# Designs tried in a protein design chat: VH-VL binders against Probable ribose-5-phosphate isomerase 4, chloroplastic (RPI4). Part 10

Target 1, 266 residues: Probable ribose-5-phosphate isomerase 4, chloroplastic (RPI4), of Arabidopsis thaliana (Mouse-ear cress) (q9fi13)
Amino acid sequence: ASLSPEVSPLLRAAHHTVDNYVKSGMIIGLGSGEASDFAIRYLGQQLGSGSLHNVVGVPMSARSASEAAKYGIPLEYYRDGVQIDFAFHDADAVEENTLIAVIGRRRSSQEDDYILKQKSIVKVADEAVFMIKEEQYKAGLEGSIPVLVQSLNWLAIAEEIDDLYLGDAEVWRRASVENEGPLGGDFPIVTSDGHNILDVIFTTPIRSLADLATSLDKIDGVVDHGLIIKTRCTVVIAEETVVRSVTLQTSALEGGVRTYGQTLQK
Short names: E, the ipSAE of ESMFold2; O, the ipSAE of OpenDDE; V2, 0.75 times the mean of E and O plus 0.25 times the DockQ between their complexes.

## First folded at step 4 (VH-VL)

Design W4 (framework fv_masavibart)
Fold by ESMFold2-Fast, scan of step 4:
Structure W4 (fold): chain C 266 residues (1-266), chain A 123 residues (1-123), chain B 110 residues (1-110)
Amino acid sequence: as target 1 above (266 residues)
Amino acid sequence: QVQLVESGGGVVQPGRSLRLSCAASGFTFSSYAMYWVRQAPGKGLEWVAVISYDGSNKYYADSVKGRFTISRDNSKNTLYLQMNSLRTEDTAVYYCAKDTIFGVVIPSYFDYWGQGTLVTVSS
Amino acid sequence: QSALTQPASVSGSPGQSITISCTGTSSDVGGYNYVSWYQQHPGKAPKLMIYEVSNRPSGVSNRFSGSKSGNTASLTISGLQSEDEADYYCSSYTSSSTLVFGGGTKLTVL
């Protein structure tokens, strides 16, 4: 059976991801987002029908845990030493060629965002897939890069980031109220771990996400950020009627990291 | 690989203070909540305190609230327990223990324990 | 002493099965699925055997299993072996965001 042209591109990307990467017996990191919701629903249906068996999910967020529970996916919560065979996740953007993903941009949901949990699960997984739309895959990305900062001296940290990217980015404290402006209101967001989130909004193209990650990691008081560097990953790109995949992996024979492209139609 | 080594135990008189240390290695110390658990000679386990991965949240057993302070120095990969106003019933082997779940505040279970350090409170 | 009730001792013969109970209230064992079990040999630190009621860490024998009914959690050891002789402690998360242990059970393998 073929997919209808009316079906969501992200649903096609999600089904492609489950069909090609999930096998019986696996422990799967369950991502958060629209495509991940489709993947979780589909995975639950495959388990219910008996097409897959002995699959356990490790949720990256309250959203993914709730979705998995709705569709009867057995859950195991993340812990040090847990082996995760595969993880899938949505990304806000992915840098062309490097496949470095941006996650954690502000959403319209009141649900807490688990940037640290999402990154930990993706990094621990043996292989990961990011499901995105074509317009999210490019060089010279712009827009928000969320940065988790210590609450102690958060303003000084924000000033250091602002100075470092002066003319290229604006630094705004993320507000806890959804309809507040990005400049923050009376109530800044405080994560479950007690951190603030700074939205570093690039108004000019970012030349290298790897260099950006390295620079942010060197700033005292930066806890983490929304950039994910994963060597064994594939990006599944949703187009209107086709799904395209791009794989990044280290070649033992070539001594380097290579990017491979594939296209799956219908 | 993961190793927790307690130190600072010894004999101390009632009403005095003692500071315990726990040196951590083999994991990203700054990513995990840490615990102190004690065991009186020949008795059972008693949870004492927990500290979140960044040190912002701390919780204590009722028996030690107001007397003990848990702290950490992530730059040194070291956990501390400052014990003030010590009582004879505080005599125990003190274990440091690692939380299993990154980034959560719920005291639940420990995947690694240190060997323990003995604290004897007597005159 | 501790808030959770365990039998002081339990005994069995090699190859048999034994069960250790851990009874609390609706504010700890009955209210949450955060029950764990630890094994402690004389002079050694405790070792995690079961977490979140019934989950087993890697490296722990499948002879160990956990369950819960109402306010009582249980640890079952099947195919009992001499090395299983140890003290066993349960623990639970509480509504006060604290952790409480059981009094411990000494297992003797006859």
Scores: ipSAE 0.000, ipTM 0.368, lowest interface PAE 18.9, mean pLDDT 81

Design W6 (from D1 with heavy chain G101T P102I Y105V S106V Y107E; framework fv_polzastobart)
Fold by ESMFold2-Fast, scan of step 4:
Parts: C-alpha cells; structure tokens; sequence
Structure W6 (fold): chain C 266 residues (1-266), chain A 122 residues (1-122), chain B 107 residues (1-107)
C-alpha cells in the first residue's frame, strides 16, 4: 500500500530474465533498451561475484556494447559461425497471445536504425526473451510500425502502403532530428545499407500483426519491417506486484501449431 | 554430406504458375540457424536471388518480385517449395536451391543444387 | 539495392599467370562479400566468404581481399580447370545482389 522507493518495473523483469534464462557457459545476445541495460548490469555483477562463469556477450548495438564494457562482460562480435544460446531484448510492444514483437520505433537517438541486424541476432539465438511493461502487452496494438524500403522508389512504396491501410494508418518517412533547423527541414534517415525507414503509424487497433506482416511482405520494394516472429520466444512482463512470463510453444506434429503458456513469479 | 535437388516442370506457358520443389539431405530445416534459398540465372546472365526461408519459418523475398513469390517448407519431408505466379518468357532461367547457415548478418550460399532449366514459351 | 560491379567483364590469360578480378559495391558492405566459381553447365561453387576467408576444400591459389566498397579476387597461378565465370555477391543487406560476372578464358 505505501509507496516503496521507486524500482523500475523493467529492473525486476531484467533480473527475472537473467536469473531464469542465463546459465554459465552461454553465449548471449545482448539487446538494446532500458530493460536490456538493467539485464547487462546484473549479468556483469553475477559474473563479478562468481555466481555465473564462462558467459560471453554478443552486442546488438553500440549501446549494449558500451553498457557491457562498463560492467565487465566479455564480448564477442557477431560473425559467421557464432552460436548464440540465448538473447534478451526490449520490445516497443508485443501482441497478446501470438507474442509477435514490434521493434525499431523512433527514439531520440539516430543510432537506432539497425533493425535488420538486431532482428537477425534475435532470430539466430536458440531462445529469446522480450522484456516489456504491462501496458505494452495487449491485443489491438496501435502506433508506429517501422518499414525498411528501397530508397529509389520510396514514395511509390509509401503510396502503396498508404492505400492499403487507408483510414487506419499514416505513413511518414523518418527524418533525422539533427537536420531539423529553426526554418524547418526534412532530411531522411538512410540506413548503412542505403534504405529509408517509413513509419506506418496505425491510429486504429491492428487486428492481427501476423496478417500485417504478411501484407507488408507482399509489397514490392519493402525490404523488411519491425515485426519479429520468433519460434522459441518468452515475453517477460513487468506488472505492479509480479513479473509474468508468457512463452510460445510449437507443436511437433507435422503441420505445427503454435501454443503459449503463462508463468507468474513474485 | 549436404545435397540439394530441384524438381518441377521444365516447360511453362506464359501466365501460368511455376511450382518448384527443393529436396535436400544432410541437414534439417528444424535446426536453428539453417535456411534454404532460391536463386535463378537466365541463360548467359547474372545470378538473381529470389527468396529465402529459415528454420523458424521466417521468409525474405526479393522486393522486385515479392508479389509473385511464395516460399514454403515441409520440415518432415526435407522439402522447400517455390511458387512463382504469372510466368513470362523473361523468367526463362536455370533455378537453383541452395543451403546456408544464418550465422552471418545475411547470407552466402555454401552448397547448391544442380539447377533445373525452366523455359517459358508457348 | 546495392549494385555490384565487376571488372573486367572478361579476360584471357595463360596457364601459370596471376589473375586479378575486382568487385565494387555501390555502398559500404563491410566484409560481407562472397566469391563464386561457375563452370559451364554447372552450379556455382563457393570459393570465398567474408571477403577473404577460403571455403574448406578450396585450393590455396584462390584468395580474396578488401573491405567497404572495393574488393579483389586473385588466382596466384592459373590452372586449366580454373576456366569459369566468377561472381561476387554482397550479403550485407537484402535484397542479396550479385555482380554481373567475369568470364575467365585461357589464350
């Protein structure tokens, strides 16, 4: 009832993730975000105390590499042949029941334009955890879905997306905030691969992220998007009094059926 | 060790749908980090990547051809299937399936099938 | 899309010669470049990946170098069985793209 000293809900989610999913000897994909920062700090402390040993981190971003260096986590940079046993990452939102994650929404840093590379590390890992707040786990998600597109025909691609989601979404080409002067400006972010990012901002609830991913995948000129579908995935949800985990399970019988389970922890 | 083989029709009429099957051995598409890709080569021309499918059913299609391409897998049969709609004479090419592991940022192809020549004509 | 340009488009040289083929990317691709050999009527064979790493079982006379946008493929001493078309491929980003090929012939 009484207000305790502020403890970020994501701190508890991060500690829960490390305590339950990280084992000595693992190679771990180090995600990017507030919860990932807490997880990296805690992992470094466990290595320093000897509670964990022989753990190596593979950073998904400059941010995660910097945080890992601060807390003494041995690093291996991602390259051909690296096995990743486990990865943790922040998500902007997760769809209830399907556990499809949204990543790559616009933030204050220009450095967060590596959607493809972060997504690949999560998918390569044998198992992944997304750490989120309770408010970001729901059906009928709204808001920005980032879409990577070919630069040459970006306007035509944007118009096709706009027509497809007419009345449901607004489409904007992501601009660099550094280039917004007092007289105004609109300079697009160009990824290291030469692609533009379109922010497809849904103003009405998205009925199905799986259907959205399928629709986006059909558009010529779309390179990728911020929706992650991961087979071995657990979502660790920070709630007021508990940390809740929701896990996807895949049926082994031919056709394959995705199922999920839930676990509550205090 | 790792072997792949393409199968399907060698002659397709304009506007028809092409369906090619890649049957493989020496690996499983249930193994984390494994994928199979389709690449084509028109006679005397460069290689063109068409699509990739991975162990977790994640798919990437060439953006220039996305609306025409579908890739599926049947892990129990060790098969990957490419479907390409609305075939045109310019789609005449040798079609390859190839193995890769996902350990890199994206992919290169370490083992290839022998290829199957698909001719599109009336 | 990242455009891959090979130079030369074709070359003819003698057995025992050093052969050099170049590949240029329209934008930076770090070291995410592979080289393939394709003999007439055959599927491509991977020779080199990560710009300079020789695939297992590939003869040591083949080598690669470069990073960023400019890459080189070298055969230190040409053998008759090396007659083929050679392709570079970037795998830094989707869509995956190949060079136009370099046809290597013996005089």
Amino acid sequence: as target 1 above (266 residues)
Amino acid sequence: QITLKESGPTLVKPTQTLTLTCTFSGFSLSTSGVGVSWIRQPPGKALEWLASIYWDDDKYNNPSLKSRLTVTKDTSKNQVVLTMTNMDPVDTATYYCAHRTIFGVVEYFDYWGQGTLVTVSS
Amino acid sequence: DIQMTQSPSSLSTSVGDRVTITCRASQGISNYLAWYQQKPGKAPKLLIYAASTLQSGVASRFSGSGSGTDFTFTISSLQPEDVATYFCQQYNSYPLTFGQGTKLEIK
Scores: ipSAE 0.000, ipTM 0.418, lowest interface PAE 16.5, mean pLDDT 82

Design W7 (framework fv_bepranemab)
Fold by ESMFold2-Fast, scan of step 4:
Structure W7 (fold): chain C 266 residues (1-266), chain A 121 residues (1-121), chain B 112 residues (1-112)
Amino acid sequence: as target 1 above (266 residues)
Amino acid sequence: EVQLQESGPGLVKPSETLSLTCTVSGGSISSYYIAWIRQPPGKGLEWMGTIYYSGSTNYNTAVQSRVTISVDTSKNQFSLKLSSVTAADTAVYYCARGTIFGVVSYYFDYWGQGTMVTVSS
Amino acid sequence: DIVMTQTPLSLSVTPGQPASISCRSSQSLLHSDGKTYLEWYLQKPGQSPQLLIYEVSNRFSGVPDRFSGSGSGTDFTLKISRVEAEDVGVYYCMQSIQLPLTFGQGTKLEIK
């Protein structure tokens, strides 16, 4: 049997991810987003039917915790020293070949800001999978790169970033009112960690996300950013009728990326 | 009604391994944490470690090299082993059930009666 | 490790009078999920600890409304509006945001 042609491609990607990466006994980082919602729902179904057992979820957001509870997945809280066998997550975009992921872009139904938690859980997991749509996987990415900054002197930090990428990006302080403008008015979003978010919106293609991450990390007052560099990483790409996987293998002797296509059928 | 009951030897010799068991009755252990918390005579509470019913563990770094917590789901039993004990390990040892709350935590809603362990020759 | 400091270490109260216990953490207990992971436990003489309050201000099932918790960030307070004889014991605050889980040193409440 195969899924209906009208079914969301992300549903196929989510089912593929659970079927191929989740095993009984695992501790799983539960991502946030449309594909993660499908994966959580499907995982709960597999646990309920007995196809999987002894799987524990570590939620990356209130959304993922709520979905997991809804479908009967046992939860464990995230903390230093926790061992996570596998994590799945949505990404806003992934750079072709390097598999560096972008997370945390502003969405129309923006939920609680969990960029640091999401990034930490993905990085601590032994292996991670990003589930994305075909159009999100390319070289020369444009658009927002969220940057977490110290609230004290946020304007000076924003000016330094603006100067560094003059002509290539616009810098906006994320506001509680969507699309309020570059300064975010009088009501900026303050994360639960006490930080502001700067949306660094690239209007020209970014040559290298790795170089961008390095340059952002050098700026005093930058706490973190939405770029995730993960060595044991696979990207599950949802195409119209098939699911394609790209796995990053980084070793001193072979280094590189392996790509293979697969038709999702059950 | 959920009940937790600790059991084990009341006296352990220095350098030996302390072994304690916590038995849970009157309720499910599925989707709950069980923690071991100790209290030396006249002193405060010290968390030693926690286990999720699946077998996942976390330990206090102060005792991490000496402590092991395990679960036997078929018997609703949890065990604490603490190796190379000294007089400083003399304490009342409690097991407590952790109910998941929020995305990062749990609270201890049910506690055992505690078992006194004296480390002495 | 997050250090939890309670003040006072002991207090004596006449029945019916209010009592207040402070707890200060060495780091903020506010998590990125918007919740503050601070709990209060009571250990009556010769008994096991029992949960009074979780997430700063939420009373656990069966806890009388004369108990209230408040605070944010690093500063927290447990108040008893009118102390009763059954409230005698040692009160502990605990943070559950970060491993290792840590308790305050305890505050002993006695009746005059």
Scores: ipSAE 0.000, ipTM 0.403, lowest interface PAE 17.9, mean pLDDT 84

Design W8 (framework fv_gevokizumab)
Fold by ESMFold2-Fast, scan of step 4:
Structure W8 (fold): chain C 266 residues (1-266), chain A 124 residues (1-124), chain B 107 residues (1-107)
Amino acid sequence: as target 1 above (266 residues)
Amino acid sequence: QVQLQESGPGLVKPSQTLSLTCSFSGFSLSTSGMGVGWIRQPSGKGLEWLAHIYWDDDKSYNPSLKSRLTISKDTSKNQVSLKITSVTAADTAVYFCARTYPYFDWLSPYFDYWGQGTLVTVSS
Amino acid sequence: DIQMTQSTSSLSASVGDRVTITCRASQSISSYLSWYQQKPGKAVKLLIYAASSLQSGVPSRFSGSGSGTDYTLTISSLQQEDFATYFCQQSYSTPLTFGQGTKLEIK
């Protein structure tokens, strides 16, 4: 029978993802977020029971690493040339039909601001799954698109983005609100690589995430952004009592013409 | 077109509570990103930031004065108020209110439009 | 608290002079610095924000520069209406703090 509404829909999505995509012997990119926490816990249980063996996790965040360690998953940290067979991750939103994911939207905790690392691990993986709620899957997405920028020229970059999306988006430099260190006070977030994060908050529907990604990539001083375009990608959508999966399919003969398949789990 | 105007009692006795009101026009605290702050200047001295409040009721206080300060807003009336308890002669100053404007970063506010200031004297 | 120090409390100048006012933070403030102008009995006016961005309506003779701990306000050709007190302010960390002010006086 379907799980009770009292159980998080993302728990069903997480279990579906592990059951269908994780195999013994794999190196798995471990995402960050509520669904990823459930997936990591479940993966650890499968390893402990012997249902899976010889699985190694590559964590996308400190949260993922901590959760994996808690549930006994062996870890290997990301490095150039690491082979990743599969990755799962939460997404803040996914564009209908294209399956382009938005990641890295502002959270209360700054511990998970690892956009470059998360994006690199997802892209390197042979296949990726995004686990989301139904309301996060639609056309005409609004809201924050995080953009990583060079710190030296952040203001000029912010002004260029503001000009491009005048009337459609607000641009804000992301700041730490939880700095209680010896010196106190709030300051801009600086990533481990020395970059700032701009939150580009769309107040009107974004027509095309692919066009947005292309436009952002052309701006001098933009290092990267929270839009992930992944060819071998499935989105596992948590609905009230079921999960639905949508897989991006392409034809090599047709030069990348994309079609979508859908399956339902009960 | 943005204007701010302070009002206060002019004279306050030591140990009493000082209440100040900032009335403004040309913007609204229902608008995301907007805020109003209070700054004071004792005679012959520099500017001292006291507190500010944003559209979402987020408040910040000068830690050296925090126990005596209360900032509040009435968005429908376009007013921001500041109360200072247990005043002393050290609180004698011109009190300014100013719009806080966080250009690309609301944690890094600057004060783009100021009121003319209201003199408050704390004396018996 | 971050201490903001303006190198002089007053300086004398003549109309037409290039004037530079300096401001030093006790620690790096990453260009979170604004400059204000105050005239006796008048409202304080914002001149520069984010260390170098000119506020709308402010004459182009005003400019700001600097990074890290050291910042400057420059008036390229002083006008009669520019005799005033100038304050720098950091917004990198709470409490927000101002310099002590530099009074620009007629020579």
Scores: ipSAE 0.000, ipTM 0.436, lowest interface PAE 15.0, mean pLDDT 83

## First folded at step 8 (VH-VL; from K6 with heavy chain N57K; framework fv_masavibart)

Design K6b (at its last look DockQ between E and O 0.02; V2 from the best seeds 0.00; counts 0 for: pae E 19.1 > 2, placed apart)
Fold by OpenDDE, look of step 8:
Structure K6b (fold): chain C 266 residues (1-266), chain A 124 residues (1-124), chain B 110 residues (1-110)
Amino acid sequence: as target 1 above (266 residues)
Amino acid sequence: QVQLVESGGGVVQPGRSLRLSCAASGFTFSSYAMYWVRQAPGKGLEWVAVISYDGSKKYYADSVKGRFTISRDNSKNTLYLQMNSLRTEDTAVYYCARGGPLFWGELSSYFDYWGQGTLVTVSS
Amino acid sequence: QSALTQPASVSGSPGQSITISCTGTSSDVGGYNYVSWYQQHPGKAPKLMIYEVSNRPSGVSNRFSGSKSGNTASLTISGLQSEDEADYYCSSYTSSSTLVFGGGTKLTVL
């Protein structure tokens, strides 16, 4: 390992995102995560320096709001009907080609309550960017897919999901304390809206996130999930030395995924 | 008030070793990355090394890699610089400096407080 | 380590405004907003005057301001005073994840 200070690849992704997509006068959805922190900070710096002006942030989480406030970004809170010009957010994973993003994998207890908000803001934005590391961009994704479910009959819903993906995934109710087992113990996470979160943990590669999303949406009691399908979406991929951006064309979602743009930046 | 006091400087021959110390006070030492910066006589500033708040990360300038070791004792509020295989070009005033508030996963790009420095002279 | 480029010296009369430039590349000054400025009086330790291009620490006079355009950062000192006579150093992160300093600028107050 180099004994020199390392710049996080996500910093580069954040800078790239702000430099290429944020314009003066915009209302920006402020994502949550390490890359978003960098982006928020950089955005604040740009505002402070005069490189950008008259930018308003709509935070996707308490974390985002805190960071934005710290760096002097004016804030507007999300509400129905809000116009958002652009949004950036950290994704946990992105499916190659389709650019379907996975969000809401357990990061901190504070983030659990913001999954729906994050999805809403990203979707309502005219354009959106997901920032990820190289290893988070791939086909055949594995790992956990968060599913928000009604608390009243969560067990029945969990069983249905478990049966549906038998052999491919395990279903765990998210608990406040780690290692409480699949049922989530006595202290399950309950969102402010009264939902439980089931982590559907795939141990085999997911063939299609789109199909998964569709199948989950058909299950009674499923409120939502951590899959975001966004038109006019770009994925900014932080590699070790460069940033790569992949943009999805809106027309590509019907009948096949067509990516039309890749940009490499050092 | 934030105070940083360097010690351990002196005159040494090439090839010898010297250990510098920096005593910190007036702030929560364990919450800040700490830096060594040096200045050769009549010359500019040069970054030497950095250590994270918990000591888990250490980085060095290329000019001192393999020869210098930065360390800290948070229980004593003290920063150290072990300098081995000293060279004439290592002659400088060595400053300990506190890093600005750390950003997520990143080192600070600036030093908000400096000690008065300690002179290290490497000469035959 | 390649130093950032500063003028060797600048001068001004009391009350005037002067600017010190710090020029790097797109891989350092131009690439990041991590430019800092330090003031150093003879025989004294450096003092942070500006961090992250334009931020002023508490206790630093509002006569000091920082900006950046392209690959050049600038320190502006307005209302020049005798006490401002000192060496000024810029610093920046590089794409190689190192901190580099400018060569320093001697400011003389006439």
Scores: ipSAE 0.037, ipTM 0.542, lowest interface PAE 4.3, mean pLDDT 88
Fold by ESMFold2, look of step 8:
Parts: structure tokens; sequence; C-alpha cells
Structure K6b (fold): chain C 266 residues (1-266), chain A 124 residues (1-124), chain B 110 residues (1-110)
């Protein structure tokens, strides 16, 4: 992941996000991923130059914490009841119109421990931005949806999910070593909280991510999943030549797109 | 400070060609995307074309695709519009416009400075 | 023709506030925060009044403000003055990497 002499789409999205949503005095949830790395670097540069001040970061992962420390961003630990003004994060995909985001698709085993924390920080923040590439923003999403489950009875949970989506999805237990097959081999991922991760891999378009989230939430032994439903969010889309943003529009009392960050400064 | 001066307008017959120029001064021309916008007499504004700061990206309105070519010479701080196969519907004042400052992108989403325009009349 | 819908005209008396609407689709106004507004006096070049939905460039009066909700952007002029009488155009970036203008709104100060 290195910059070329040419402009990087995710770098544009990251700079747009910091410039338009971060204000001095904020407590910021710091996401994980390529775009988040760029945003953290840029935020640190803005703090160093004095363009921003009194910003405190709440990292979503070890990666986020390491990047923030490298660029001199003051950090605070996430805990119950923490106030977070704004959070940014990389999403793996976003459903058009609903803006429901998918996080936690396999990138590396180093991030598997943080899926739940990432989701928790995004949900608790007053406002959030998901940064994605153009191809990650679409209707009729397919592919994996990560589901965190109790490790003791993971197989029964996997079978229940498989029965619900017969013919539409395959359920795989995530392994520490890739290509271990659907049971996760000899070394399945166990998070620090004691959870397995089931990848529910849809091979047909998912009609409604909201309905999927509801169905998963009803299954006994499902701890959580990688679907984020957040009312006050913006999706920053890095297109080939420009940055586009999409926000769920609601009443003027709730819904000013970029104005929330600006009006909070006073 | 910023100045954009269009030239090359005039009266021309349908089917002929015309080349517009826009001389830029008071800013670093090679750092900005540049636009052509036209306005038929008594009508509204119509975007015509855009060229990125280095000339690598060019986009055109459907009404002019295949007939008009935008170009720039950053060594001479000059924007061009080559207009071929002109039609009576191309009659308009043509404005040179600078895209707003770009943090990253090759293109802008707004026009922060405009020239005074040059009139192109296509008639027999 | 324009891809964005504006009222053909609006009017107001000095000191009043007026609002000009600009309605597009999810592929332009609704999908992007790249809406801008231009003022054009007769015989003159357009002047940028608002960019990126709500930002004012240097030298534009704070009487001018912008907003959007869903697929509709709005320009509001408070404390209306006679010199505000002009044509106003909205513009938006589109999903096809092009720009579109509204048809324009003639503001008359009575």
Amino acid sequence: as target 1 above (266 residues)
Amino acid sequence: QVQLVESGGGVVQPGRSLRLSCAASGFTFSSYAMYWVRQAPGKGLEWVAVISYDGSKKYYADSVKGRFTISRDNSKNTLYLQMNSLRTEDTAVYYCARGGPLFWGELSSYFDYWGQGTLVTVSS
Amino acid sequence: QSALTQPASVSGSPGQSITISCTGTSSDVGGYNYVSWYQQHPGKAPKLMIYEVSNRPSGVSNRFSGSKSGNTASLTISGLQSEDEADYYCSSYTSSSTLVFGGGTKLTVL
C-alpha cells in the first residue's frame, strides 16, 4: 500500500472526510483500513500544523492505535459511556439507499479481534463516515457477512444459519490459516472474547440487509455481526476522479449533511 | 488578481470550425481544472467541457461530443476549445471558467472565476 | 435542457427572505454534496455564491446561505436588497462525471 505519483482514490476520500467532518475539540473514533490510515495520517498533520487542535482519538483496533501514535494523535481507550463526537471507518461494502454498511470481511487475521469494537464505536458516535471505493457501493450485495458466535456451539449456530439461507449462502467458520475449508480446519479463529467468526457467504444478491440483520439477531448464540445500521452516517465514495458523499436525508432537525460538524464547533 | 480573457469568437457559417482561446493570469494555471460553459442568447447556462489540470482527463456535454475538443497549454497559460462542424444551436456566449481549488482531485465541482465571455454566432 | 428543476421566477420585497429551490435526483443533488449556486446580472458573467451545498466564497455576503434535503437544494437570500435582482443558477456534479445546471430562476425585487 504505497502512493504513486498519481492521485489515490482512497486518499482523496480520507482527506475529504477529515476536512469536512473533523473539528477542533472533538473526540474521534479512529477506524481501521487503508482509507482510515490515510485519514489518521492527515489528521495528525493537521494537529501538528495547528489547523486542528484539542482532538482526541479513540482507536477501533491495534492498527488504528499504532497509526495514531505514529502521527502524534492523543488517544483514549474506548469504554462504556464514552462520548464520541464523530467516527470514520473503512467499510467493505455499503448497500445503496439504506446505507447499511458491511464490515469485518477477511483482510488479515490481525483485525479479527476488533470487529465488535469497530461496530460499537461507530454505533455510539454521534455521527459516522464510511469510506469506500466506488465498486463497494451497490444494490443487491453479495459475498460474506461476518457473524460472531459463541465458540462452544458454533456448529449448531452455523447449521441454523445454513437452513435459513438454503441455496443462497454457504456458512464457513473463519480459520487462522486461509483455505482450510468450511469448518475452519485445525486452527479456527477465536477472538479474545471467545467467539468464532462465521462467514455467511451469499452467492445470490441479498434482498435486504436490514432483514438479514434482523434474522441474524434472532439466532440464539449469535453475539453480533458485521452489518451496521446507523441513522446519522455519511458514505464517502472515492470515485475515479472525484469524491462523492451520500447521506440519509431526514428532517431539518436531524439531517443537515455536512453542517453537523460545523455547527458543533461553537 | 485572477483574470480569464476569452478570444476567438465571431460569426461563422454552419459546418465551419472555430477555435476559442482563454488567456489566464494571476494564478498558477497548471494547478487548476478548466471549463467551458456557454449561454445561448436569452437562455440558461450549459456546461460544455472540462479538462483536468494536466490535460489527462477531458469530459464533454453530450451536445458537443465528437465535434468539440478541449485542450490546454500549461506553458502558455492558455485554455482552448476547438469547435468543429458548428451548428446554429452552438450560437452562444462562451465562458472560460476556473474550477475551484482542488485539494487532491483532477477536477472540481464548481467554478470560482469566470471570464467575460466571447460570442460565437453560427449563421449563414 | 437542464437536468435540475428551478422555479422560473421568484419575487420579494426589500428586507424579506426568499428561497430558490433546485431539484434533481439521487444521481446528482441527492447523491453528491457538490451543489453550487451562481448569480448573474444582465450582461455580466456568472458569479459563484455558494459551493459544496453551503459554503460561501470570500466576498459573498452572509445573507446568502445554502442547504439541501434529499434531492432538493435551496438558496436562501435574507435581507433582500435591490442589487440581488438577478438570475440564479444551481449546478451539481453527476454520477457520470459530468456537471449539470438548473434552468435558472429570475429573482425580482419589488
Scores: ipSAE 0.000, ipTM 0.404, lowest interface PAE 19.1, mean pLDDT 85
ESMFold2 (binder alone), look of step 8: mean pLDDT 91; pTM 0.927

